# Designs tried in a protein design chat: VHH binders against o75319. Part 87

Target 1, 181 residues: o75319
Amino acid sequence: GNHIPERWKDYLPVGQRMPGTRFIAFKVPLQKSFEKKLAPEECFSPLDLFNKIREQNEELGLIIDLTYTQRYYKPEDLPETVPYLKIFTVGHQVPDDETIFKFKHAVNGFLKENKDNDKLIGVHCTHGLNRTGYLICRYLIDVEGVRPDDAIELFNRCRGHCLERQNYIEDLQNGPIRKNW
Below, E stands for the ipSAE of ESMFold2; O stands for the ipSAE of OpenDDE; V2 stands for 0.75 times the mean of E and O plus 0.25 times the DockQ between their complexes.

## First folded at step 7 (VHH)

Design m4 (framework vhh_4orz_3)
Fold by ESMFold2-Fast, scan of step 7:
Structure m4 (fold): chain B 181 residues (1-181), chain A 118 residues (1-118)
Amino acid sequence: as target 1 above (181 residues)
Amino acid sequence: EVQLVESGGGLVQAGGSLRLFCAASGFTFSDYYMAWLRQAPGKRREWVAYISWGGDTDYADSVKDRFTISRDNAKNTVSLQMNSLKPEDTAIYFCAAFSGPYETLDYWGQGTQVTVSS
């Protein structure tokens, strides 16, 4: 429905680009039907997202939506020039290997097709924190060889909020490297 | 009372087909995405397929091109057509509805057993 996601207002709408990567994280944009429940300064529509990215002198080339619903906004609410990929992930659970595989393939495909530009991969779940941070960090650790604590610190600093779920943090620090198949 | 009731499971030989059904009641069906999940003994629960109210679908890579999910919004039902079944598809199959806080499953059924021999 028109229900604002719990704690959604507690989080910064858009983080900063993660230096040395093509990633930028943000919370879920809310379509215009939600605006009647928000003060003007609380609004964060798909249009607001693109305005905020532009204000940072960045450009989105792909949005990866990790929410388990499309009730918050529709792909049609995004500019036609920006590809949209939906990967349904259940909240509160560490994403399964299938989900990790899909995320890695999408990122690798984007980077291959965009090697001659500096466009960003925008990643979000509901709050742009736990599922989002987990999958970005998992990619950096497994594919880029970044140390787990360094990946987590980089994400936390650039998102402006720390990963909250202990099970996500423990899997990143101590869990196995996930192999592509 | 919210209820999801799965049916259509059974024993089938490798290469065969089965169609699973899920009847939903006690909630506004049109407000929810519907999904099929499965769990084999000793394994984690695995996502199989989902379908939006408008008919948009997605599938786990392990079942892509073999399984087809569909829904009938007038009858509050969702179904899963399973073709080219493999022994690895043996599991309890669960019907689920989702759109809750933090994007967790809102409702799910008791499941229906699918066993693929040989």
Scores: ipSAE 0.006, ipTM 0.193, lowest interface PAE 9.5, mean pLDDT 86

Design m4b (framework vhh_4orz_3)
Fold by ESMFold2-Fast, scan of step 7:
Structure m4b (fold): chain B 181 residues (1-181), chain A 118 residues (1-118)
Amino acid sequence: as target 1 above (181 residues)
Amino acid sequence: EVQLVESGGGLVQAGGSLRLFCAASGFTFSDYYMAWLRQAPGKRREWVAYISWGGDTDYADSVKDRFTISRDNAKNTVSLQMNSLKPEDTAIYFCAKYTLPSGEFDYWGQGTQVTVSS
């Protein structure tokens, strides 16, 4: 169906680029079929996403979609020039080691191919908060050696919303560093 | 203090092989990408290879299929096996800590000289 995700309207559409990184986080864009249930100022389509990124004087080079569904928008709704990667993640559970490793490989591959530009890696789940924040912070902690509390603070500040899931926060602060599955 | 110490360079004939080593200290080695770069006299510094925390590798086109990068996380070392060496490989080789996603080489070693004679 065309059911709007619960609490989707409560979140800022797009955060700010996380300084010192190539990451930017946002909530799931909704294709045109959802617009009949939204006021004009509530709309956030794939086109709206790219307009908001441009308004910040940034450019997307990759989208990583962490949702467990294809119902909100299709890859063909995005510009053909922007790579799209789907990593199916279930909400509520901390992402497993396979998922974490897949995310890390995708980020590293993008950076290898984009050494000569400043394009961003856009990451989203349904709200662009818990799964999105977890995987970005996990990358910063495991690969960049950022302290867990510093990674979480940076994400929260730039996203404009704080990570809500205590199990995710606890894993980031006290869980093991993941190197491989 | 981050410290990187390269070794294993020397003089070798074209077609020969050398193995370079880098000993790292002052950071959690197993959490970072490690890289090899080189600089020939009068040329810009060139990236050669990198290896992820988990062992995934990538190489510059000029050395692909001839060079192999590897790491030993228990000993905090990264190495570069160089086969089928060419005079064009003559350079000082540097070990570097590679920071993602920024793509910056934060720390450099002092280098080890590789000279390939024809």
Scores: ipSAE 0.000, ipTM 0.111, lowest interface PAE 16.4, mean pLDDT 85

Design m4c (framework vhh_4orz_3)
Fold by ESMFold2-Fast, scan of step 7:
Structure m4c (fold): chain B 181 residues (1-181), chain A 118 residues (1-118)
Amino acid sequence: as target 1 above (181 residues)
Amino acid sequence: EVQLVESGGGLVQAGGSLRLFCAASGFTFSDYYMAWLRQAPGKRREWVAYISWGGDTDYADSVKDRFTISRDNAKNTVSLQMNSLKPEDTAIYFCAAQIYGDSRYDYWGQGTQVTVSS
């Protein structure tokens, strides 16, 4: 049945927390129905996600799902205590200003409501790399004043994979700061 | 020039079957994921079925076990076999192509009308 996303097996399931931030990036978890197509060590379900984050002595407080599909897992596969936010984001193209604004608003809201804890914002697209890395870096650059190359380096190091999309990298390095609120 | 041309739509009685075809040209068909989406009167467009370049498939819950997507890379075609049709399946059916599994569709056709009578 279910189609495993292209190149999904090529990427580490979960990165490490980005120091100085509340972000952690990962590839899309796949619900139980995908496991027939995977070796035991390749499985990465919603449950596996939470186990891996716990193994890093971290705790998720929000999941932001950037995929343009609802095929891979259902929000009800997540613990009821962890909020889930869907932001439909198309691949290939640099995310539009509306999508960037939605992401920034969600992050700012989480941080305001979670001043009294150290819970993380988990962000994923299909591979947890291009859309995920772009939006995290865009937030760091535009909201926190991080230099573009520093944001990209931090994301690449913590994710364990480098951003691949040249148009995303060029927008981060040379594009304008987005002020869309 | 990229083209996706759907065919096989029509009027069918509830419980009947139809097979939709999509002929692709102008791009390297075998590198693309192919999908069928539909839009019912007064409703939003919804995804129906998906097939990878390697032949792996996925289906919306509403059509699972009734519809089968397949592709023929030698002929640059994708098809949708629709069995046990219901009035709720009435929609314009669109063929679409994308190079990565959950990205925006890069290309799609004009659609073909499927009408299921009671």
Scores: ipSAE 0.007, ipTM 0.202, lowest interface PAE 9.4, mean pLDDT 87

Design m4d (framework vhh_4orz_3)
Fold by ESMFold2-Fast, scan of step 7:
Structure m4d (fold): chain B 181 residues (1-181), chain A 118 residues (1-118)
Amino acid sequence: as target 1 above (181 residues)
Amino acid sequence: EVQLVESGGGLVQAGGSLRLFCAASGFTFSDYYMAWLRQAPGKRREWVAYISWGGDTDYADSVKDRFTISRDNAKNTVSLQMNSLKPEDTAIYFCATLGEYHPSFDVWGQGTQVTVSS
């Protein structure tokens, strides 16, 4: 369907860079075909995403798309200079270990290849909140040794919205650390 | 009305190959992720493989390097090539569409039976 995702309008399009990291979170961009269903101030296309990142004096070096669909925008709508990675995640459930490791490997690979620049890893799901916040916080906890509550607070502040799903929060606070391979 | 019709199942000996087909109608096929799931009698349904509208794939660890999922958007079909089949691959195989926020897959057909003898 060409319908706007439920509650998509409730969320800020793009958060702020998370200080001390290369992460920036945002909600899913919507391709031009969705514009007739949106007021001008509600539009958030792939072009709008890059304009908003530039307005923050930042530059994207990778987009990780955590949605379970490609109906919202196509990789071809992105500049060819910015790599795009799709990692399938279902909303409402905590990502499995294989998905977590795929995310960690993508982030680690980007950081190794981009030591000489300050480009950001852009991460989104539909709302840029639960799946996005979970995987970013999981990376900070497991790989960078950040305390769970600190990772969550940092994400919430920079995204401008708090993680909503209790199962995600519970796993981050009390779940096992998933070791790097 | 969404319709998914699975075919291609059958009896095969361990080490053999089968190719499953799913014919889709009633929706804009090219806008959806497609999946194959399987269910052995008395067990829960499990996912096997996903494919995006553009052909990006992902596989369950149990089938990696043995199964290949593909799609033809012009013909509204998704296929699963199964190689090096094992007795534990015996199951009814279902074609499914993936919903954004549901952990359950949208399975509309009766599936196709795959039986692998030792």
Scores: ipSAE 0.000, ipTM 0.236, lowest interface PAE 10.2, mean pLDDT 86

Design m4e (framework vhh_4orz_3)
Fold by ESMFold2-Fast, scan of step 7:
Structure m4e (fold): chain B 181 residues (1-181), chain A 117 residues (1-117)
Amino acid sequence: as target 1 above (181 residues)
Amino acid sequence: EVQLVESGGGLVQAGGSLRLFCAASGFTFSDYYMAWLRQAPGKRREWVAYISWGGDTDYADSVKDRFTISRDNAKNTVSLQMNSLKPEDTAIYFCAAHPEFYGSTYWGQGTQVTVSS
């Protein structure tokens, strides 16, 4: 139960804000109970997340948690001022249409309510890479009209790691546009 | 107005059972994951169990196989069946509603559970 997720240490904790968007991607924060298995420089708690965002001169206004579990950290470990949204997604398979629409709806709702500020939407799965990158890119392609290759390149550059799952990449490049409804 | 009202707390002997209830009103119940959290004296609030509108559940390792969360979507209630209670389960238990989409988290006032050794 307190085992560090496989390959979690291989990824940078937090990426950069994706220019022209309100998105920032990161790997799952781990609550204090996990820190006994980590060197000090490897720790990435919910507090560490907010410190790293602040160090980039950014502010979180929403966290979207795409993991299939609540075991890594709890919503109550986050500041009360930052909304938390849980969307349960299973790894390895392309997220289904219901999941994609939930993500789009949450993003659109946040943007409507935050027109007068520049707060960011923080998105994470376990590694902050495949499910995270897929849903952010899917939003940019379907809602913002960004070309698939451009969306993927922007995500990869800002996250500091390239999308790894070929089925995700192929769906983004060649899959159908999921209508926002 | 939004309300989460807990009930069912009380004093029970180690090894006993207790069932907590939470009645929800003032929001669209189907748009929310429901959770139980607890806070023991001098300790941080910790998550115990959650349930989605569709019935998907997850549990903290400390309560797995002893506690069962359920919801009655027709009555806007969530419950926590607590079996094989231990003194370390003594805490104030809170009902929480977490949005599935964008929105606010809602909290109840809590109900005291005391497990005697």
Scores: ipSAE 0.000, ipTM 0.247, lowest interface PAE 12.7, mean pLDDT 87

Design m4f (framework vhh_4orz_3)
Fold by ESMFold2-Fast, scan of step 7:
Order: C-alpha cells, then sequence, then structure tokens
Structure m4f (fold): chain B 181 residues (1-181), chain A 117 residues (1-117)
C-alpha cells in the first residue's frame, strides 16, 4: 500500500560512506506512488537516492535490500547497471546465521569482482538503521577484525543516527563471532 | 550436467542419529561451497549447514552442536551427521551447491527425515 513507514520521516535519507570500507547506508526509497503523501523536501525515490550519492562524489555498484516487503519500490525502479540483492529479514530479531552468511557472501563477492574500482555497496532496511547497522557492523567485526565498539561508532557517525535496538548492540558487543567469511 | 543425489534419510525416534550423503557429479566439486537445506511440512526451505572448498563450516543455531557437515573431494561427496534428533528436525533434506556468494544454483530432489516422539 501507500502508507509511509512509521518514523520513516525521522531519519536522514542517506548517510556518508563509512571510511576504510565500501559501505553506505540509507533508509528505504519510496516509489513514485508514495509522493502524493510527501512534501517535496520529504521525497526520497530511487532516483533521489542515486542523485544524493552522486552529490557525495560516490557511485553505487550494489544495493542490498534487507526489508521483508516489496511494497516500497521494485528492482525495476533502479538503474539496470546496478545489481540488486534482496535478503528478507524480520524487523525485530537479531538476524539469524543464514541471513548473516548471505550478507557476508554478497559483500565478499562484490569486493572480489570490484577490485579495480571504488564503487559502493548500498545497504538499507526500512529506516537504514537497526538491521542495516547490525549486518554492516557484524561484517566489520567478523570478517575485518574491527573492535565491536569501533564498528558501532563508525556506523553511527556515518549514518547520522545511533543504533537503537539494545539486543542488536548487545549481540555485536558480547555475542559470538559468526565465521562465515 | 550438474547432479546432486541425496541418500540416508529415514524414520528415527527422538534422540537417535542419521547420516545423510550427497553424491555430486557434472562439475568440479572441489571448487564449490556445498550446503544442506531442509524443508518441513508447511514451512519454507531453510539453511542447515555449509562447508567451503577448504573445509570451513557453519551451522544454523537450531542444529549447532548436534549436526556435523563434512566433505570428501576425492569422492565428490558431502555428508551430514545428525545426532540427538528432535521431532522439529522432521523435514526433507536437500544437498545444494553455491553457484555464487549470493545463492545456491543447484540442489537435489531431497531425502525425507522423520523423527518420531
Amino acid sequence: as target 1 above (181 residues)
Amino acid sequence: EVQLVESGGGLVQAGGSLRLFCAASGFTFSDYYMAWLRQAPGKRREWVAYISWGGDTDYADSVKDRFTISRDNAKNTVSLQMNSLKPEDTAIYFCARYGSPLETDYWGQGTQVTVSS
């Protein structure tokens, strides 16, 4: 439907690239049919996403969509040149090991195939915060050996919003490392 | 032609053990990650375990410490040792190949595992 996600307007559309990584996080883009419910300054379509990333002098090479829905936009709304990957995740639980595995493999495959460029991996859930931040931080901790507190701080600073889900934060800080490469 | 053929399924009582086998052919087996997936009645297919070409493994939380995945590259076989089976483990078990980091591209017809209480 045409209902704007709860609290969606509370979040910045796009964060900044996380330095030392290929990650950039953003909230879910909303296709044209949602624009009738938005002021012009509130609009954030797939086109707006690409415009905002270009304004930062960055380029997307992959979008990973972590939402458990297809109602907000369709892959067809994206440029054909940018691969789109859907990893269905639920909004409240810490992502399971299968989800973490899929995310890590997607990232590693992209990095292997994009050694000769500086294109970014764009990651989003509904707000681009909790599930998005968890999976990016989990990757940095488990694969790149970043200290949990450093990963969380880097994500929070670059996203412009702090991770809100205490269970996600606790798992990142004190949970087991998932060695999925 | 890629083929994956599962065997070893059956009926066991809770607390029992089974070993599943997958015979792979039609590709260079040692170059691929292999996985076991399962599908319970009325449920979606879920991932159980994977094994890399180098032997690195990972498991779903529901089977951790009870199941062990292994491979024999000389025989083109991947196996799943299932211990301390629970009624909740009742499912059709599928052997799968990872064609890319993002997805499995081939899987077998499956082997039925039924765990009675």
Scores: ipSAE 0.000, ipTM 0.112, lowest interface PAE 18.4, mean pLDDT 86

Design m4g (framework vhh_4orz_3; at its last look DockQ between E and O 0.45; V2 from the best seeds 0.00; counts 0 for: pae E 12.9 > 2)
Fold by OpenDDE, look of step 8:
Structure m4g (fold): chain B 181 residues (1-181), chain A 118 residues (1-118)
Amino acid sequence: as target 1 above (181 residues)
Amino acid sequence: EVQLVESGGGLVQAGGSLRLFCAASGFTFSDYYMAWLRQAPGKRREWVAYISWGGDTDYADSVKDRFTISRDNAKNTVSLQMNSLKPEDTAIYFCAAVYDKGFSPDYWGQGTQVTVSS
């Protein structure tokens, strides 16, 4: 199989629902071919993702995949009942306005269509931390009017890990509001 | 075992052309972005060219319109056509595989020396 992403093992598989939101962040689940390189307790498959979500008494209504690859798992590995959205997002740099808009649009669309339930928006990148955290926080700040520090703190607490990239943090705290088209 | 083996380097006069090749094995080639990097003496390693699994290309400004990266997924190869070479292109060129754009390469070869004389 392909190489296990660096530091992937260091992060909690799944965070907690962010109170007051429909967001939950997790690291990328890996398809079966990766299991050969993992101890049983390190394995985190698409199936494991859903099991862990259920253990929290939650249900996923949408998965947003921010990785800039297609090698980790296939959409076919997911239940047919859960929509999958790919937003190719380059790592380690602040997402451009188009990427931010795509994310906001997807979230808003989901919320409009899912007013009658409490299903979650699952968001992940490779580690489910930096790209994931930035876009979730960007949404909370730009769309929901949350203070940047509050958004970051909320994400960090719920993910169980803190945003690591200073450029992301700086942009969230001091950067301009992005257009909500 | 993962292997990336570069070839095609050598000495060339300014204005000349070279074609570098890289043969990859030991990983799912089609799942990776492939790239060429180079490192000149005393300088940092820098990106030269990037090609997605779907064939989208990106180039450093310094080589844009002179270099062309291509890949063959059937043969697990990536190539770099270098035209209008300049002395400042002198470097060790590395073939690299990256599965998530923006991250450091997961794999890279030993490199091939390219020397451009004035």
Scores: ipSAE 0.466, ipTM 0.776, lowest interface PAE 1.1, mean pLDDT 94
Fold by ESMFold2, look of step 8:
Structure m4g (fold): chain B 181 residues (1-181), chain A 118 residues (1-118)
Amino acid sequence: as target 1 above (181 residues)
Amino acid sequence: EVQLVESGGGLVQAGGSLRLFCAASGFTFSDYYMAWLRQAPGKRREWVAYISWGGDTDYADSVKDRFTISRDNAKNTVSLQMNSLKPEDTAIYFCAAVYDKGFSPDYWGQGTQVTVSS
């Protein structure tokens, strides 16, 4: 089925580019088959995503999809050819070290291949908040040396919503330093 | 119409085992995470176990290493093997279907009672 994810309507579709980074976060776009369950103003399709990014004078160079399901949209639903990577990321629990490593590897690879442009890494889970915020912050802390509270504050402000899951917040603030290789 | 029908509950002594079953119909079973939740007397409903469409599992800490969730996509069934049962496991157990893990279930069963005597 094509059920609207719980609380999905409660979140802003797309955040703002996080200053000093190549990240932008958004909630999962929903393919047209979901629209029969949405009012027109509630719709957020793959096309809507790209229109909103363009309206911000930005361009996506990679989409990292952190959802555990494959039902919301397919890469072929995207209006443009953009590199797309799915990293199945569990909910409820802090992502394991292998998931964190895959995310870091993908981001580092993107930055290497896109050093001569200013394209963004779009990251989303279902709401573009908890799993998305955790992994972006984990990257900023571990790879770029950002203080945990500064990473969290930057994400929250640019996403337009605060991280909600306490176990994620606690792990970002108090968890061990992790290897990046 | 969607149906989730639990069975296999009953009375068991502490240290014993039970196997719960859930039969699903009316939706594309293989597209959903399946879950077991439980509600003890006077308590809120709580998560017990999840299993992805591809068979990956996850468990609440209180049941890890004692309970095993499994699914059969060909038969549209999910089961919960419960070993080393404790009185604290006494609850109504619900089967649930979840389209996106980490959110409220889309469909619920009616539940099956498990009672563990001390």
Scores: ipSAE 0.000, ipTM 0.178, lowest interface PAE 12.9, mean pLDDT 86
Fold by ESMFold2-Fast, scan of step 7:
Structure m4g (fold): chain B 181 residues (1-181), chain A 118 residues (1-118)
Amino acid sequence: as target 1 above (181 residues)
Amino acid sequence: EVQLVESGGGLVQAGGSLRLFCAASGFTFSDYYMAWLRQAPGKRREWVAYISWGGDTDYADSVKDRFTISRDNAKNTVSLQMNSLKPEDTAIYFCAAVYDKGFSPDYWGQGTQVTVSS
């Protein structure tokens, strides 16, 4: 259907590129059928996503979709030149090691194939905040050796919203490094 | 108008069984996970069970192997079979429609009281 996700309107559509990384975070784009319940200024379709990225003088090279649903938009609504990867991630729970591994593998593969360009990895869940922020920060901590507090602060600043889930924050700060990169 | 209407709550002795029902209307039932949540006296609301349109289920550890969630997509209903009930299961039980699994519910029922005596 066409029900707008809870609190979806409360969040900025797209954050800023995270400096020193290839990551950019955004909330889930909504296909045209959802626009009947949105004011023109509230619309954020797949086309709107790419327009906003271009307005920042950036280019997407990969989209990683962390939602546990296929109903918000279709991969076919994206340009065929931009790879789309679905990693089904349950909300509220800290992602399991298999999910973390899939995310790290996808990021590492993209970076190896895109050494000669500056294309970005776009990551989203429903709000582009908790699951999205957790997996990006987990990658920065485990693979890039960033201090947890620094990774969280960088994500919060660039997304324009702070991570909200205390269990996610605590795992990032105090949890074990997942050696599955 | 969206409505979720629960029924089947009541009083039961420890070790007994109850079956809760939820009738849904006013939205596209096939687009939603259906869930049961509960709120015990003086405690936070917690999720109990989820079911996808296709019948995939997930349960809280506290109710696993005792409760079974099911849905009838032709009738737009969801049910919760509760077996081996414990006093700790005493709560108001809410039916909810969830668009994205593990996210806050989009639609809620008014709840139905379940009381388990020791």
Scores: ipSAE 0.395, ipTM 0.690, lowest interface PAE 1.7, mean pLDDT 91
ESMFold2 (binder alone), look of step 8: mean pLDDT 85; pTM 0.856

Design m4h (framework vhh_4orz_3)
Fold by ESMFold2-Fast, scan of step 7:
Structure m4h (fold): chain B 181 residues (1-181), chain A 120 residues (1-120)
Amino acid sequence: as target 1 above (181 residues)
Amino acid sequence: EVQLVESGGGLVQAGGSLRLFCAASGFTFSDYYMAWLRQAPGKRREWVAYISWGGDTDYADSVKDRFTISRDNAKNTVSLQMNSLKPEDTAIYFCAASGFPYTEGAFDIWGQGTQVTVSS
């Protein structure tokens, strides 16, 4: 079925660009079939996502979808000009090394091919918080050399919500750097 | 056959406790996320508690600190310990299983439910 994910309404649709990076985080957009279960003010379709990014005077160049499902929206619901990458991740578990590797490669490839523009990498899971925040912070720590607490604080502030999963926070603060990229 | 069977429901006084059980069969239980949902008379189903493959738990705000979900992979069972019960906890309680996290919103396997009635 197409029920609204638990607590999805509790989260801001889109965060702010993370300064000094190309990242912006948001919760999963919901295709039009979900709108009958939402008030107009609660709607957040793929179209609404692009409108909100434009309202911030930003432009998406890549979407990385970290959800384990394709029921919320389809790549075809996005503008053809914006690449879409699916990385299937399970919630509650810290992403495995293969998942971290895939994320890092996607980000590095985008940055290499987009040196001459300022387009953003949009990252989302269901709530745009735990899996999303983990992988963005992991990239900043492992690749950019950012201190773990600084990466977490930057993500929390820009997303407008704090990372909730203690195991994710523990791994970021105290876990090993994943060098294989 | 693939099935979930709930038990342990009944009548209890406000402030009392009940323990619900869910017996799973016909699938590899340890590979599934397990949840308890409830449906009060005339209302929609609401999620109550969740437990992952690794034993990570989550709870609806209405039951936090009162309910505890647990699993026993050797016995293919999920249980829900319900303490400090309130009349508003009166509902049919359903056990559900999913091959992926509940945050992705689909439960593949459902039980038939067990009635819990909390008197004031």
Scores: ipSAE 0.000, ipTM 0.186, lowest interface PAE 12.0, mean pLDDT 86

Design m5 (framework vhh_4orz_3)
Fold by ESMFold2-Fast, scan of step 7:
Structure m5 (fold): chain B 181 residues (1-181), chain A 118 residues (1-118)
Amino acid sequence: as target 1 above (181 residues)
Amino acid sequence: EVQLVESGGGLVQAGGSLRLFCAASGFTFSSYFMAWLRQAPGKRREWVALIEYGGSTYYADSVKDRFTISRDNAKNTVSLQMNSLKPEDTAIYFCAAWGEPTYSLDYWGQGTQVTVSS
């Protein structure tokens, strides 16, 4: 399979850095084998990702890949200097507590090791929207004490697309805080 | 023509075991994630076990340590070994194929009934 993910072309490749945080969200990069199915302006390879981040005067220090597949690109397609973390998540269900805690642990570890720089944590799922937005907002709410609606609004504005899955939004607004990490 | 055909369902007593099989045809089996889903009476369909093309496996909490999913890419088959069955496992079990598990299933079969008596 060289099938482009459903609706992938509908989303902006990379959002803006979320002010007051180290987060930046983007859709899944697609390796060279997908380029024959894309117009030049639609291409978004791992190289294109890093070029777009640099165009914003930002630098990635970590990529967290939330997809449940490795078919879109391989870790070897990324610069060797940027750590890569895979957290497998299923796209329909709210991530479970184990997944949430893995995400929180990775973020907190990155922040401790990168106190002396301003490098970003890049987070993506397939569209860089629902699972990505959920886990970033969950972190801001549970760890940083941000109000749920403020976290969601900040993510939506910076990503350039609104969270779509009602079960994710409902859990962020009314669900329990995950404190056992 | 894409086909997924399940077999191996039946009636079993609590604590017993069953092995479900799924035979796949009409697509490039080795390129797809394969999954088992179930639909209990009065409930929505939910996933149970997932196996990727490389053999890595994932399980719902309700079946973890009791069920084992496996695949044979040479024979285009996926199987589910179910141990320590509970009445709560009673459901129609469906075989499904996913190109990427973040979306609706690409293909699924008609299902096989599993009934666990107490």
Scores: ipSAE 0.010, ipTM 0.235, lowest interface PAE 9.8, mean pLDDT 87

Design m5b (framework vhh_4orz_3)
Fold by ESMFold2-Fast, scan of step 7:
Structure m5b (fold): chain B 181 residues (1-181), chain A 117 residues (1-117)
Amino acid sequence: as target 1 above (181 residues)
Amino acid sequence: EVQLVESGGGLVQAGGSLRLFCAASGFTFSSYFMAWLRQAPGKRREWVALIEYGGSTYYADSVKDRFTISRDNAKNTVSLQMNSLKPEDTAIYFCAKDFGYPSTEYWGQGTQVTVSS
């Protein structure tokens, strides 16, 4: 259990806010017990996450955790003022309709309840890339009417890494719009 | 479609024990983590325990070493064994297959736990 996730060090800790949206993507924060396996410049704890977001003059209002596990950090490692939503997703597979619906519902509920502020929705999986990028892009395409290629480009640019899984990319570009909503 | 039904709450004296149960239906239970959350009067909802498929468990610091979460995938149930109860554990306890915000993940009515001193 305290092993650093495969390739976790290969990715930037946190991306930039996606302009025109309330989304910011990042890789999974690792609780203090993992820091003994990391150089100082490699550390990315929950505290480090909030510091990096503050450095961008942004504030988190919600964290959506898409990982299949709770071993990397616990909700109690987050400030009590920031809601935390766990959506259980497996890697490699395109998220199912129930998962997509839960994500959309959470985002829409947050936006409705945070109309009076500019707080961000932070989304992460293990690397903050494939599952994270898929669900954010799916939301932009299905709910906001963004063209698939534009959504993908925006995510890639702001995350600082390109979506890697072809099945996710193909679903976004050519799959049906999920009208579960 | 998705239903979570909590039971097992009640009145208990400080230092006592209670066991809560959650019966789940309408989804593939074994594919999701399960959680127990609670909300005390005038307080925000907080999570207390999580269990992954296969049995890995996680606890909030306030309940660590006192509460034990378990699941039975064959019966689609999750349970919370609460020992050494304190007055501050008084709350409505909710079962969830996902948790957080908004309350889409809170599908049950909850079960009231009252701990008297």
Scores: ipSAE 0.005, ipTM 0.220, lowest interface PAE 10.4, mean pLDDT 85

